# VH-VL binders against Flagella basal body P-ring formation protein FlgA (flgA): the designs that were tried, part 14

Target 1, 205 residues: Flagella basal body P-ring formation protein FlgA (flgA), of Buchnera aphidicola subsp. Acyrthosiphon pisum (p57418)
Amino acid sequence: TVQKFNFFDLNKQLNIFLKKEYPLNEDSIKIIIHTPLKKNIYCRKPDFSILSNTHNLGLINILLTCSKQHYYLTVEVQSEGEYIVANRKIPRGTRIKESDLKILIGRLDVLPNNTYRKKKDVVNRISLREFFPLQPITSFMTRPFWLVKVNQQVTVIINGNNFKMSSKAKSLSNGAQNQNIRVKTNSGKIINGIINENGEVIVSP

## First folded at step 4 (VH-VL)

Design n1 (framework fv_maftivimab)
Fold by ESMFold2-Fast, scan of step 4:
Structure n1 (fold): chain C 205 residues (1-205), chain A 126 residues (1-126), chain B 106 residues (1-106)
Amino acid sequence: as target 1 above (205 residues)
Amino acid sequence: EVQLVESGGGLVQPGGSLRLSCAASGFTFSDYAMNWVRQAPGKGLEWVSTISGSGDSTYYADSVKGRFTISRDNSKNTLYLQMNSLRAEDTAVYYCARETVYEYDTSGYTYSFDYWGQGTMVTVSS
Amino acid sequence: DIQMTQSPSSLSASVGDRVTITCRASQSISNYLNWYQQKPGKAPKLLIYAASSLQSGVPSRFSGSGSGTDFTLTISSLQPEDFATYYCQQSYSTITFGQGTRLEIK
């Protein structure tokens, strides 16, 4: 019977939008709006869109469209969760062990890009630089452990139904266990094989 | 002296709600992560939830995720646990515990629950 | 989640005995393991942190050892006040406790 004037809670709707765009999982997410929404805006159908690249934490720009009006908002998406740091000084060229690593809980949005978040993704990789205690470890600071290196002389094992032959060849690339690799024999022939646990290249004719 | 005192426990019906409080004293409350740990009658310890010192990060056990909310008021030195949609399986003594960091050598650190409250009993029964 | 398994679930011992309680993690947790003592009707009390470090005020008869997946709590000469339930706990990834070991008088 008596119609009341309704104001939309744009801050609440913005939070709902952001929670949908940044779904909660193992991390805790906090959203800070740096550009406050005007208290007197009446907006029937607010549309929000992120103007920043996907998967970005930290400061992002959001476009709010209210009918014919456009508003630019700056929002800070803070994420706190687990990340991997060095538990000790790790020299360059070290094959990283689990005991070299520690899980910390802290702000993910202020960490270097591609900081590891699980120990299993770091263990057995080679450090490309020296790490100091509590230093976050990023994927740019490590490389896979190569069983075979480019230009390395390797043993090639050719397995057939009724025979097994071995020869020497030069690897044309780096490779880890179970990886396909191309090698060049001393006769100049190029063959493909799979690296085994001993760094040998297995070929099936 | 570090002290943690829980309150707010009681009898509640299934589907009901209850809010627990933990009053902290004797230390700078905002410097420490805080935890809720529960223990069903005659059973072992089960971690429920963690909140960072700033209150910006919260973590939950899968059994309570979506139903419980941990929070803190650093100005009042108080930790809270809001429990919604309670089930018979939530019946337990609820402890608040302070999480501290220990340096075990010059390059290594570890974490433990160095102080615990006396617990508050929550009974979910019809 | 990382599962923590304690053995035995219970044991009986006499004052003066050397008691050993074992804790096994389902994956490597380095030294992020703590031991707690709980007496009936009381809150748990921290005994050992970082697998082997004795908490201030805890008697020296308590010691911890181990790393990775296998951990041990030892009481070198059991006293009457040591009859309690003991729990291990990992803090490496989230928080999980062992099921507890009840130490009973023989």
Scores: ipSAE 0.000, ipTM 0.404, lowest interface PAE 24.1, mean pLDDT 82

Design n10 (framework fv_mavrilimumab)
Fold by ESMFold2-Fast, scan of step 4:
Structure n10 (fold): chain C 205 residues (1-205), chain A 120 residues (1-120), chain B 111 residues (1-111)
Amino acid sequence: as target 1 above (205 residues)
Amino acid sequence: QVQLVQSGAEVKKPGASVKVSCKVSGYTLTDLSIHWVRQAPGKGLEWMGGFDPEDGEIVYAQRFQGRVTMTEDTSTDTAYMELSSLRSEDTAVYYCATDIYWGEPLFDYWGQGTMVTVSS
Amino acid sequence: QSVLTQPPSVSGAPGQRVTISCTGSRSNIGAGYDVSWYQQLPGTAPKLLIYGNNNRPSGVPDRFSGSKSGTSASLAITGLQAEDEADYYCQSYDRSLSGWVFGGGTKLTVL
């Protein structure tokens, strides 16, 4: 039971809930409730849940539980913030440099899904397509810089206390520097290792 | 440059399986992204599966999941596409296509196509 | 599944200009993925005509060009010739389907 009884401010409480659910956008969220609601709704202990497994911006469905009553709300989550665009034309297959990127400020909820928000997450990745100036860059448009390609013959280096042994194996996947990778030896054994800066697979006994 | 040569036409009964081959020359199979695309008579192109650049692995289009298997024999530089539980709607020309993943356009090389006819 | 929308047919006279549209959505062209165009002559495999929105492979004449704006792309053919009579397909990547998608195709008739 609550000590004091007040009118429930849905917009205020919903903003508090959604800032918690969208921590990367918490300072820029604007909420628009599209479901018509009766004026003078009393809800002393509201409980909110998102009816989607994905916390995307834009239109979402929220369940509001007020004691024993349930309300289904369609809510638009708008957000403004920084996002990354191409600073110049970037050809496909290019290893992206910081100078190839520009930060813009704008509406995040109208951008393609998974648009990058920080330069550090884009630098040194490979473009999977051609980018034009001011074009937003998404995580699906880039891949890690592959030092090793699937099915490539690679050098495996086994580093022991007082020795270093090398052999050849076939990579079972693409891999970038410092990534864990599985390789198959000529004997058929599968070994796990970490890719170094030269595209070699390092195994610690 | 890259050339893709496919196996010959097939006639199958409903419920059977078909396995189409695609022989690569002018490049190594392991350095290519092989895709399979089909075209029913008088209809458009439909992607069935192939290399996904985001994941770095072979993926299948949802409508063929569970019926299609794409394999490679690197010793002969030959890719295969097997489609099971054939229906009359699977009557089509099946193409293999490829991209040299890095620095080349998507589907820059195509096989000549393999006609698969499914009839009772 | 046809995810990209093309007009079923287009026609023109020799020497004229024609354009073929390709309309996508936020999950493909609108998500920033490049558009490629393929030409298919009767009884042959498709041939790459344009890649990366407006790049031509070796051997493709300057008469063919591509453009992209928002969720749509267009193929322009200038100086139309009889041998241009073919089916044309646009293609992109769709992130919601995690796969490559083609337009339904446009039959170009040269009058």
Scores: ipSAE 0.000, ipTM 0.389, lowest interface PAE 24.7, mean pLDDT 81

Design n11 (framework fv_rovalpituzumab)
Fold by ESMFold2-Fast, scan of step 4:
Structure n11 (fold): chain C 205 residues (1-205), chain A 121 residues (1-121), chain B 107 residues (1-107)
Amino acid sequence: as target 1 above (205 residues)
Amino acid sequence: QVQLVQSGAEVKKPGASVKVSCKASGYTFTDYAMNWVRQAPGQGLEWMGWINTYTGNPTYADDFKGRVTMTTDTSTSTAYMELRSLRSDDTAVYYCARELPYDWTGYFDYWGQGTLVTVSS
Amino acid sequence: EIVMTQSPATLSVSPGERATLSCKASQSVSSNVVWYQQKPGQAPRLLIYYASTRATGIPARFSGSGSGTEFTLTISSLQSEDFAVYYCQQYDNWPLTFGQGTKLEIK
């Protein structure tokens, strides 16, 4: 059957489509249609597709297909939430601490891409550049802090079903907390494990 | 400012042990690795090993493995280097040296003033 | 282990002149070479890292160059305070190894 869509109906359907496409809290998202829609649009089965390469916040282009008709829409996806900024000037090469960071609440869609949203994801990383107070911190501006350096002697902890054993090994690469690493034992055996908060390599059989 | 202050000179007999301290100030102790380097009188520099100040894990040069122990006390921002079974050829100035946190580079931006250890019968 | 060889053992030059110090690695160390200055009775001081990068506070007259196995430290216009022993060190592979030093002395 022929369905008649006005600006209000399409806006509602577009909101449902976009909230389904973005894995964000529904209450934090607002959608604004910038392209005026023709009144009395008739569409039996409207179909939406995002023309942008990424499902990022902000201005995006959407294709609306109604039977043989195509409509190009510019919409703005606004979101509000917590994000991480520098609490003070942070020199390049610094291991970032909790006290170096501040949580702000604001518009996420106007921030640089990959801006951190939780302090735990930033703490203990190394700054790759100088940060200024209130500057949003992105994943491109940091790297992992090495708890293990290549050729370092490390403790390997083997956690079994009802036992815990430890031995010594040499690391074959640099590694940060929670990263996989390969180590070589005194016997020459190569073992794979995960680095814990103490720089020990945890092996789960 | 950054300072590394080492313990005073020591005179030991062959077979004894010596423990040198290195107290850090002016920066966050656990953000930088600490290395130990020695220099015999009139000779060049010899790397002994390093300790990750955040984890407390040391790594020793093969020539010192079995005779050296490196530790830290984070509550006092102090690194320690203990050398056992001293021989006359262990007579040297012992330095602690801070390694930059960026990239775990293996070069040293600040050094302690040095501790002269004399091993003589 | 990687052996670092410095030459000459002693270099005699006059104030105001240019000094060139050489450091050779027994195998490639890429650009992972650092230079230190040591004055009598003092700890070494960081001069140059990553073969050519001047450390903070180091005068522009100090420059480093080289990659692979051949490295050079140049002091373009010697001042009286520059007469010291200079050490190169590689940090490409463990153990860390130093050259035996070049003593820069007044001619």
Scores: ipSAE 0.000, ipTM 0.489, lowest interface PAE 14.2, mean pLDDT 84

Design n12 (from f5 with heavy chain R98K G99E E100L W101I E102Y L103G L104D Y105W A106P; framework fv_maftivimab)
Fold by ESMFold2-Fast, scan of step 4:
Structure n12 (fold): chain C 205 residues (1-205), chain A 120 residues (1-120), chain B 106 residues (1-106)
Amino acid sequence: as target 1 above (205 residues)
Amino acid sequence: EVQLVESGGGLVQPGGSLRLSCAASGFTFSNYAMNWVRQAPGKGLEWVSTISDSGGSTYYADSVKGRFTISRDNSKNTLYLQMNSLRAEDTAVYYCAKELIYGDWPFDIWGQGTMVTVSS
Amino acid sequence: DIQMTQSPSSLSASVGDRVTITCRASQSISDYLNWYQQKPGKAPKLLIYGASSLQSGVPSRFSGSGSGTDFTLTISSLQPEDFATYYCQQSYSYPTFGQGTRLEIK
C-alpha cells in the first residue's frame, strides 16, 4: 500500500533526501526552508529532486513531485565542519607538509569552493600561490608534486613477459605519480607510459 | 563574572541515561565552540565532545560516539550533554570547557565539574 | 588519534628547584601543544598554549618550549602552590591529552 505523508513527514523525508544528496562526514547540515510547506499537505509517493546540475551548499531549489502535484521549494543548506587552513606562511612553489596545515571548525557554505576538508588531500601537493596563516586552502591553489618535469631526462622501463628493458628519454610534459606521460627517445620516437613512485616511466605491452 | 557551571551529575545504573547542563556567563556564548572533557577518578583527562558556535557541527570521541549527544541553546547560554547507554567506564567528573581560539582546542575557561557515577 | 606521552609519570622536588616535564607526540603537531595545571579537587587551568605562549595571569616562572614531536614545560623556581598534576594536550587535531605528570613537593 501507499503511505500518505503529512507536513511533518514530508519535512523529515526532505531532510533525509538532502542528507543523501550531500555525503558529508562529521559535518552537519542545517536546512532552512524559505518556501513554506502547507500544513494540510498530504502526499502519496513523494519524490524530491534538485533542479540544478550543481549540488552546492547555500540557497538551492528543490522540486517535490506527488502523484499529480508539483511543489517548488527554496531551501538554504548551511553546513559546518572541519576544513584545512595554512598554519604559517607558505611560499609559492612549496611542497606542503602536514606541519604546514591546521584544522579549523566553521561554516563551510561561506568558504571558497573546493576548500580542502582533509589534511591527507593537501599533504605533498605544491602551492601555486603564497598562503598566509589561517587562510583556507582550495584545490585551485595547489597542484600535484611533479615527479617528472617537462624536458627532464627520465628512465623508461619496458616490462616484457620475462625481460625488463630500460632506456633514457626526454619528457614532453610535467607529470605526477600514476599519471600518463609522453616521452621522446633519442631516436625521435614518442612513447606513452605511466609514472611510478620513483619518477620512472613504465611501459606495459 | 566569566564562568561555566555544570549540573545534572549523579548516580545512575549501567544502561541508564543522564543529561548534563553547563550554564555560561560573562562572555558571548554564541561566539565560541564548547566542549565536554571528563576525568575518571584518579585518572587523566579525556576529551569527550565538541559543538560548534552555532550548534551545527558536533564531534565525539570514539568511546562515546553513538551514545552521547552534545547540544546547546544559545538563547539560554547553556550547553548540554545527553548520555545514553551508560557504562561503568563512563564514571568520571565531567567538565564543560570553552575554546580559547576560534575553531581550535586550547581550553581557557573550565567549569567546576559534575560527578557522574555509573554503578549498580 | 594522536597519542601524547608524558615523562616522568611522577617526580618529587624541593621548593626553589628547577623542574622540567616532557611531552612527546606520536606524530608532528607543529607548535599546537598546550599545558594545563590541575590541583587536587580543582578543574584544570590553562598555563601555556601554542607550545610557548604564556596564558594571561600565569606566573612567569612557567615556560614552554618545543616543536614537532618533543615538548618541555619548565618551572624555574618551584613554589608550594605548584604541587599539582600537569597535562599536555595537542590541539593540532581532535584533542588528546598526555597521561599526566604528578609533581610532589618534598
Scores: ipSAE 0.000, ipTM 0.459, lowest interface PAE 17.9, mean pLDDT 85

Design n13 (framework fv_ontamalimab)
Fold by ESMFold2-Fast, scan of step 4:
Structure n13 (fold): chain C 205 residues (1-205), chain A 121 residues (1-121), chain B 112 residues (1-112)
Amino acid sequence: as target 1 above (205 residues)
Amino acid sequence: QVQLVQSGAEVKKPGASVKVSCKASGYTFTDYGINWVRQAPGQGLEWMGWISAYNGNTNYAQKVQGRVTMTADTSTSTAYMDLRSLRSDDTAVYYCARDFEYTSGLYMDVWGQGTTVTVSS
Amino acid sequence: DIVMTQTPLSLSVTPGQPASISCKSSQSLLHSDGETYLYWYLQKPGQPPQLLIYEVSNRFSGVPDRFSGSGSGTDFTLKISRVEAEDVGIYYCMQSIQLPWTFGQGTKVEIK
């Protein structure tokens, strides 16, 4: 019910907190506390929260709440792991192939924000700029490949119990796999659905 | 207009190889896969394999696996089927056909005119 | 491999009369996504095959409404309500639920 904190205990508790906040492998995270505790802290249960930062790795500000006391900590979250770089020069407007990508292992916290971690998240996207070899690829540098184009005639599939209906409609926007899209039937009805891997619009009941 | 145009007829000896081409026009070549289907004289249709024009991935029918190589040249929008160690029972009309859905070979909506390959002594 | 069996193997039809072709698969063509991957093709004399019906019952662009497809699971039917001279050729069913893609043996439709 009462917990005494010292520098060692705080590091351990922060480590546990941060592993819950990040989808990273736990062994890839190293925490360095830059703001030292000035005295031993006694509290029932420490609460941690991440104050708003430009990205979730590197130098971050942590609020530690213990009872009615508040402590502002600056910690450095270092992470090592896999990330995606361009394997060769990729021109703007290119639909990215697996062979255009290379996995590197290194410190993730020094990379640009939103650097891709897995090839599957990059493959089939369109480059918005020219990439150079070994350049980290971020989500800001790519856009989805459209499986459905605005004004394209698409197959709409309505799945019901023990039946399936299909019809044709025109798409009202561009859309990629797994995205919601609005389509307009010949009768003028607007239907919402989700684009499947084949560019068909699936309508749930 | 979407079109697939194939190379001309070939006459080969048993044991030789043949390379049939299929030139695509009227669509984005890399958005669709290319199937190869053959038809022996007076017989039905037999699927031989598929290639993605996007990433070059192939999938071959077991009957021809080990003897066939499918390739795609994105700079010329042309697919190729190279069949080796020809036997008399490889005599057929060979068709290329476009997948409608590039992420899944659901069906073939546009077909080439066919290439007759005759394997004779 | 999925085996596709068509009956009959040949039909001789007077113009304006109906025709019906059956296709049976050795296993269900219903996918977990709810779609049934069964297709019908027509090969006219001296021409490549052309798509008539996709996913059991959907007419491909430009296919006249006298053509209709029906069925489920392993049993499928292609019907031509009024056979015309231009409908002469060999009809094939095809499955694309499992590699390799396989075709029925074909049904030859001729005018009497």
Scores: ipSAE 0.000, ipTM 0.397, lowest interface PAE 22.8, mean pLDDT 81

Design n14 (framework fv_dupilumab)
Fold by ESMFold2-Fast, scan of step 4:
Structure n14 (fold): chain C 205 residues (1-205), chain A 121 residues (1-121), chain B 112 residues (1-112)
Amino acid sequence: as target 1 above (205 residues)
Amino acid sequence: EVQLVESGGGLEQPGGSLRLSCAGSGFTFDTYAMTWVRQAPGKGLEWVSSISGSGDNTYYADSVKGRFTISRDNSKNTLYLQMNSLRAEDTAVYYCARELVYDTWSGMDVWGQGTTVTVSS
Amino acid sequence: DIVMTQSPLSLPVTPGEPASISCRSSQSLLHSYGYNYLDWYLQKSGQSPQLLIYLGSNRASGVPDRFSGSGSGTDFTLKISRVEAEDVGFYYCMQALQTPFTFGQGTKLEIK
């Protein structure tokens, strides 16, 4: 089948392509095509590819391939939603509290990549750099607070049906609250568990 | 305004010694790990040495280990590089830089202007 | 030692065109913090180096959106979506995973 596209059809196809390529939890995306195209394009199977390195909002370059023809498109992907900013100056090395954060509503496509959208994803993480009031907080500028460090002796709590046992083991990696971790017992057995708020490893057989 | 300013470079003969200084201003100096990077004439960048914010942990390139000593005085916001037993191959522009990311050696976001060290007979 | 290899070593580009620089490490730079310990620097003629990208893909403050870093493990790419005259200089990748920290040999970007 030879398919003919016009501006409206192209915009709809790009919207479908971008929603598929950007697995972001966004209900609406507005697309603005900055590169004008001819309306009488005939192609059997249109193919779109993003020429940028990562899935970014804002200005992006897209290659449209129609059989033997290539078209270069500059599109603007706009999105609006909630995002997290610093509510005060946060020094580096700080364990972030909920009161250190503020939710703002605005355009997401003008924000730094990987800006947090929910307070729960930021609370209790360690700042890896200084943040200033109203500065968007990104995931690359924080790390988990380690309740357990690699090679640390930890308490393992085995919760079975109507019984509870505790033992000691050595952690094989760093870990934060609610993360899965592997520990090695004195007998050499490796056990998987989840870190609780006290830095103990919980195992449910 | 955040800045780093190097000093102490100059001309020295092989076997001689020089002490480089790097003065920081506009930031909380003791919370940042610091690094020395050098560049020989017409060549690329080469890491020389790094020191943790507290000064408790130091690291050196194999080519300078045992000859160079990195240190810092956080009360004076100053980083040092003591260079002993200098060799012709130590001839370079020496830059100091701060490490942006806490708990890592990643992201040298502020660099000094560089100070030139020439080792020649 | 971890060896860092860049390609190409010389990159002539027409203004407005995209540019891409590759960096390969002799061992994986992905570590326990979940980050790739790979940084990118630009050194303009007569100037100190400046940070472009840290921890694989994070753009440094003040760096234009046209710069991006990607990759994981041993293969990394720095892309400039539309090269401008002020982008001329030497580009270096650097691994910050383990000592001795090592730079690539550098890529000279120049305008055709």
Scores: ipSAE 0.000, ipTM 0.526, lowest interface PAE 11.4, mean pLDDT 84

Design n2 (framework fv_rovalpituzumab)
Fold by ESMFold2-Fast, scan of step 4:
Structure n2 (fold): chain C 205 residues (1-205), chain A 125 residues (1-125), chain B 107 residues (1-107)
Amino acid sequence: as target 1 above (205 residues)
Amino acid sequence: QVQLVQSGAEVKKPGASVKVSCKASGYTFTSYAMNWVRQAPGQGLEWMGWINTNTGEPTYADDFKGRVTMTTDTSTSTAYMELRSLRSDDTAVYYCARGPTYEIWSGDTYYFDYWGQGTLVTVSS
Amino acid sequence: EIVMTQSPATLSVSPGERATLSCKASQSVSSDVVWYQQKPGQAPRLLIYGASTRATGIPARFSGSGSGTEFTLTISSLQSEDFAVYYCQQYNDWPYTFGQGTKLEIK
C-alpha cells in the first residue's frame, strides 16, 4: 500500500514548511509561489529545503525532494512593517532627535539593508551623512554619540570595597556610554574601563 | 469590498472563439489565483483551470487543454479566458472565481470565496 | 479524479423543518470540502469550507460536518430564502470536482 501525496497535500506541506521557516512576528509577511508544484505530481516521503544558507526576503528557491525526484520552486517572501525615515533634512554630524524621525509602514523587502525598524535605535545617534525627508535611515548612516573623544582628559573611577579612587587619564579612542575604552594615565599606564552616563571611565578590580 | 465583474453575454457560431474577461477590485490582484468554472444550462459546475496571477502561469483541466487560454493583465487587475473552436455543447455560463491565496498564514484557502456574476456564452447556428 | 456524489437529487421539505444534504467522495478528501448555495440566475455563494467552517455572513442555521468520504450539510430551521440548489466541492486533489447538486424544494 503506497501513500500518494497529491498536488494539494504537497502544497499543504509546503505551507507548513514555510510557516516554520518564516514564523509570524510584528511584521506582516506574504509568500507568493511563482513556480507552483505540478498538479500531476506524485510524491513519496516529501522533504522541503531552502537552497540558500541565508534566510532572505524577496525571491527564494525551494527544493522538494520526492524519493529520487527533485522539484524546484521559486517563492517570493514579501514583508510589510514599520521602518524609520528622516522627518526633515538632517545635516551631517547632527545628534538625531525624536522629532527628526518618522515611522512609515511599507514593504521591507525592497528597503536598503540594515534600515532601522524602531526609533529608540536611532535617537541620540550622530548622522554620518546628510539625510533628506522620507529617506530610510540605515545603521551605516549613523554612529553612537561619543561621551568621550580621542585624546580627551577623562576622570577614571576605581571602585573597590568601601572606597572610591579617582584619577585623570587621556582617552585613546572615542567611546559611548557602556562601551569599553582604553585610557592612558600620566604615568604612562594603560587602563581598560567602561564609560558611564557622565563620561567617566569606571574600572572594577 | 471584493468584486469580480465579468464581460457581457456573447452569441457565437460553431467554430468561432470567445474571450471572457473578469475585472477584480477591492484586493491585491496578484495575491490570489483566479479560477474558471462553467455551467451548462440546467447542469452542474465544471472546473476549467486556474491561473497564477503573480506569474501568469495557467493550469488547465484535461478536457480543455488545446482549446483554452487563460491570461491576466496585472495593470488592470483583469483575468481573461479564451475558448476556441466552439461547439454547441460549449453553451454555458462561464464564471471566474477567486482562490487560493498566496498568503500562507490565511489557512486553507483552496476554496473559491468570491465569484463573478457569470457570462452566458451561447453557441448556435 | 475524485468523484463527488450528492444525495438526494431533490429534497422536498417545509419551511421551519430541518434539511440534511449528503455528499460522498470516491476516496478520502480529509476535510477539504466546500458547500455552495446557488439560486436561479445567480453565481454560487460560499457557505461552508473545511467541511465545517461557516463563511463570513452565513447564518448559524447552516452547519457542515464530516471527514474522509462522507459529508453532510444541515439547515436547522428552513427559511423561504434557503430553497435553492446546493453543491459540494472537494479541493483535496486536482482536478477540483463538484457534486451534481441537490435541489431543495418547498413541499
Scores: ipSAE 0.005, ipTM 0.497, lowest interface PAE 10.1, mean pLDDT 84

Design n3 (framework fv_ontamalimab)
Fold by ESMFold2-Fast, scan of step 4:
Structure n3 (fold): chain C 205 residues (1-205), chain A 126 residues (1-126), chain B 112 residues (1-112)
Amino acid sequence: as target 1 above (205 residues)
Amino acid sequence: QVQLVQSGAEVKKPGASVKVSCKASGYTFTSYGINWVRQAPGQGLEWMGWISAYSGDTNYAQKVQGRVTMTADTSTSTAYMDLRSLRSDDTAVYYCARDQVTFEDSGYTYYGMDVWGQGTTVTVSS
Amino acid sequence: DIVMTQTPLSLSVTPGQPASISCKSSQSLLHSDGKTYLYWYLQKPGQPPQLLIYEVSSRFSGVPDRFSGSGSGTDFTLKISRVEAEDVGIYYCMQSIELPYTFGQGTKVEIK
C-alpha cells in the first residue's frame, strides 16, 4: 500500500522541493540540473535534502533518499540581481560612506558568500580590510561602527518608575547601537544596559 | 533586440525643469543599471549619474547634485532624469546608457556602457 | 576626479592607412584584481557613442578585427590597422576605476 514514484513523479517532487528552497525574492533565479535522475528510477518515500550548508547559490549537491538507497544530484542555481561594490580604494579601518559604494547588477551566484545587496546595510560600518574599486563587499569584510569603546567613560541613564538618573561608568567592551553592554561604575558595580543612538547606556530596572 | 528609446527634443527657459525618459526593451529592465551622460554642443562626454532599475538607488555627479533626480518605473521599463533650475550651460544632448557586467568562474567583466539611447537634445535659451 | 588626456585631438587619414590614438590617465587604472579599467568608444556623426574596446584590449561583440587596444597603467593606445569610411567619427577613452566616470576630450578621425 506504499506509493511508488517513477521518474516523472520524482521530477515533480524535485521541482516542488527546489521551489520551496529557492523562492523568488526579487532576484532572477535559474536552476540547471547537471546530474539528472535516471529514467528507470523507482522510489518509495522520496526525501530530498541539500548537502551544502554554507553555499546556497552556484553548484549545489542534493541528496535523494529512496528508502535505503541514496542518489546524489548536482544542480546549478544561477541568480541575477543587485550587489554592492567599493567605488574607490577604501583603507582598512575606514567608516564607510555612501560615496564609497556603487551598485552593480550581475550574477549573484559567482559572488563571494554574504555579498551585500543594499547600500543601507554597508553605510556607517567599518572596513576590516582594504577594499579595491569594483570589489564586492561582504559582511565578513565589515563590522559595526562602535559607538562605545572598551575602557571609555560613558553616560549611564537609569529609568525607574519614580525617577530618571544619569551617572558615569567605564565600558568593559566595545559596543554598537542597540547592543547589550556591561559597564563598571566608580564604586565597582557592574551594570548591564543597551547602547542608544548617542552612545549612552540605557538601564531599565 | 536590446534597445533604449528616449523622449523628444526640449526647448526650455533658464530656471525651468526638464524630464527626459528612456524606455528599455529586449532585456530584463531590473537586471541592469542606467547611466546618464550629456554632451554640450561641440564638446565631449560628461557623466551625470547612475540609477539602479532594481532598487531605485542613485549616484549623481557633484556638478548636478541637488538639481537632478533620476527615477525608474519598473512597470513600464522606463528610466527618467529630471533636471531642475536649468542654466544655459545645461544645453546638451542627454544620453541614457546601460551598464553591463558579466560573471564567470567567481570573476566578473565590466563592459562599460554597452547600449545607448539615441539622445535627447535639451536647449536652454532666453 | 581622474583626468583623461587624448592625443592627437584630430587625425586626417587616407583610406586603407593605419591610425593610432593615445590616451593618458592622471592615475593608474590598474586595479589590485589584475584588471585595468580602460574603455574605448566611437561616436559616429549624428549617432550616440558605441563601445569598441573594454578592459584595455578586449574587442566588444561585433567590433571588427582592425581595431585593437593596448597599454598599461596610465598610458593606452587604440589602433585601427586600416581605416575605412565607416570608422569616421570621434573616439573617446573612459575610465571606470573610480566614480565619477571620466572621458578623454575625444579624437576626431576624418578621411582625407
Scores: ipSAE 0.000, ipTM 0.421, lowest interface PAE 20.8, mean pLDDT 82

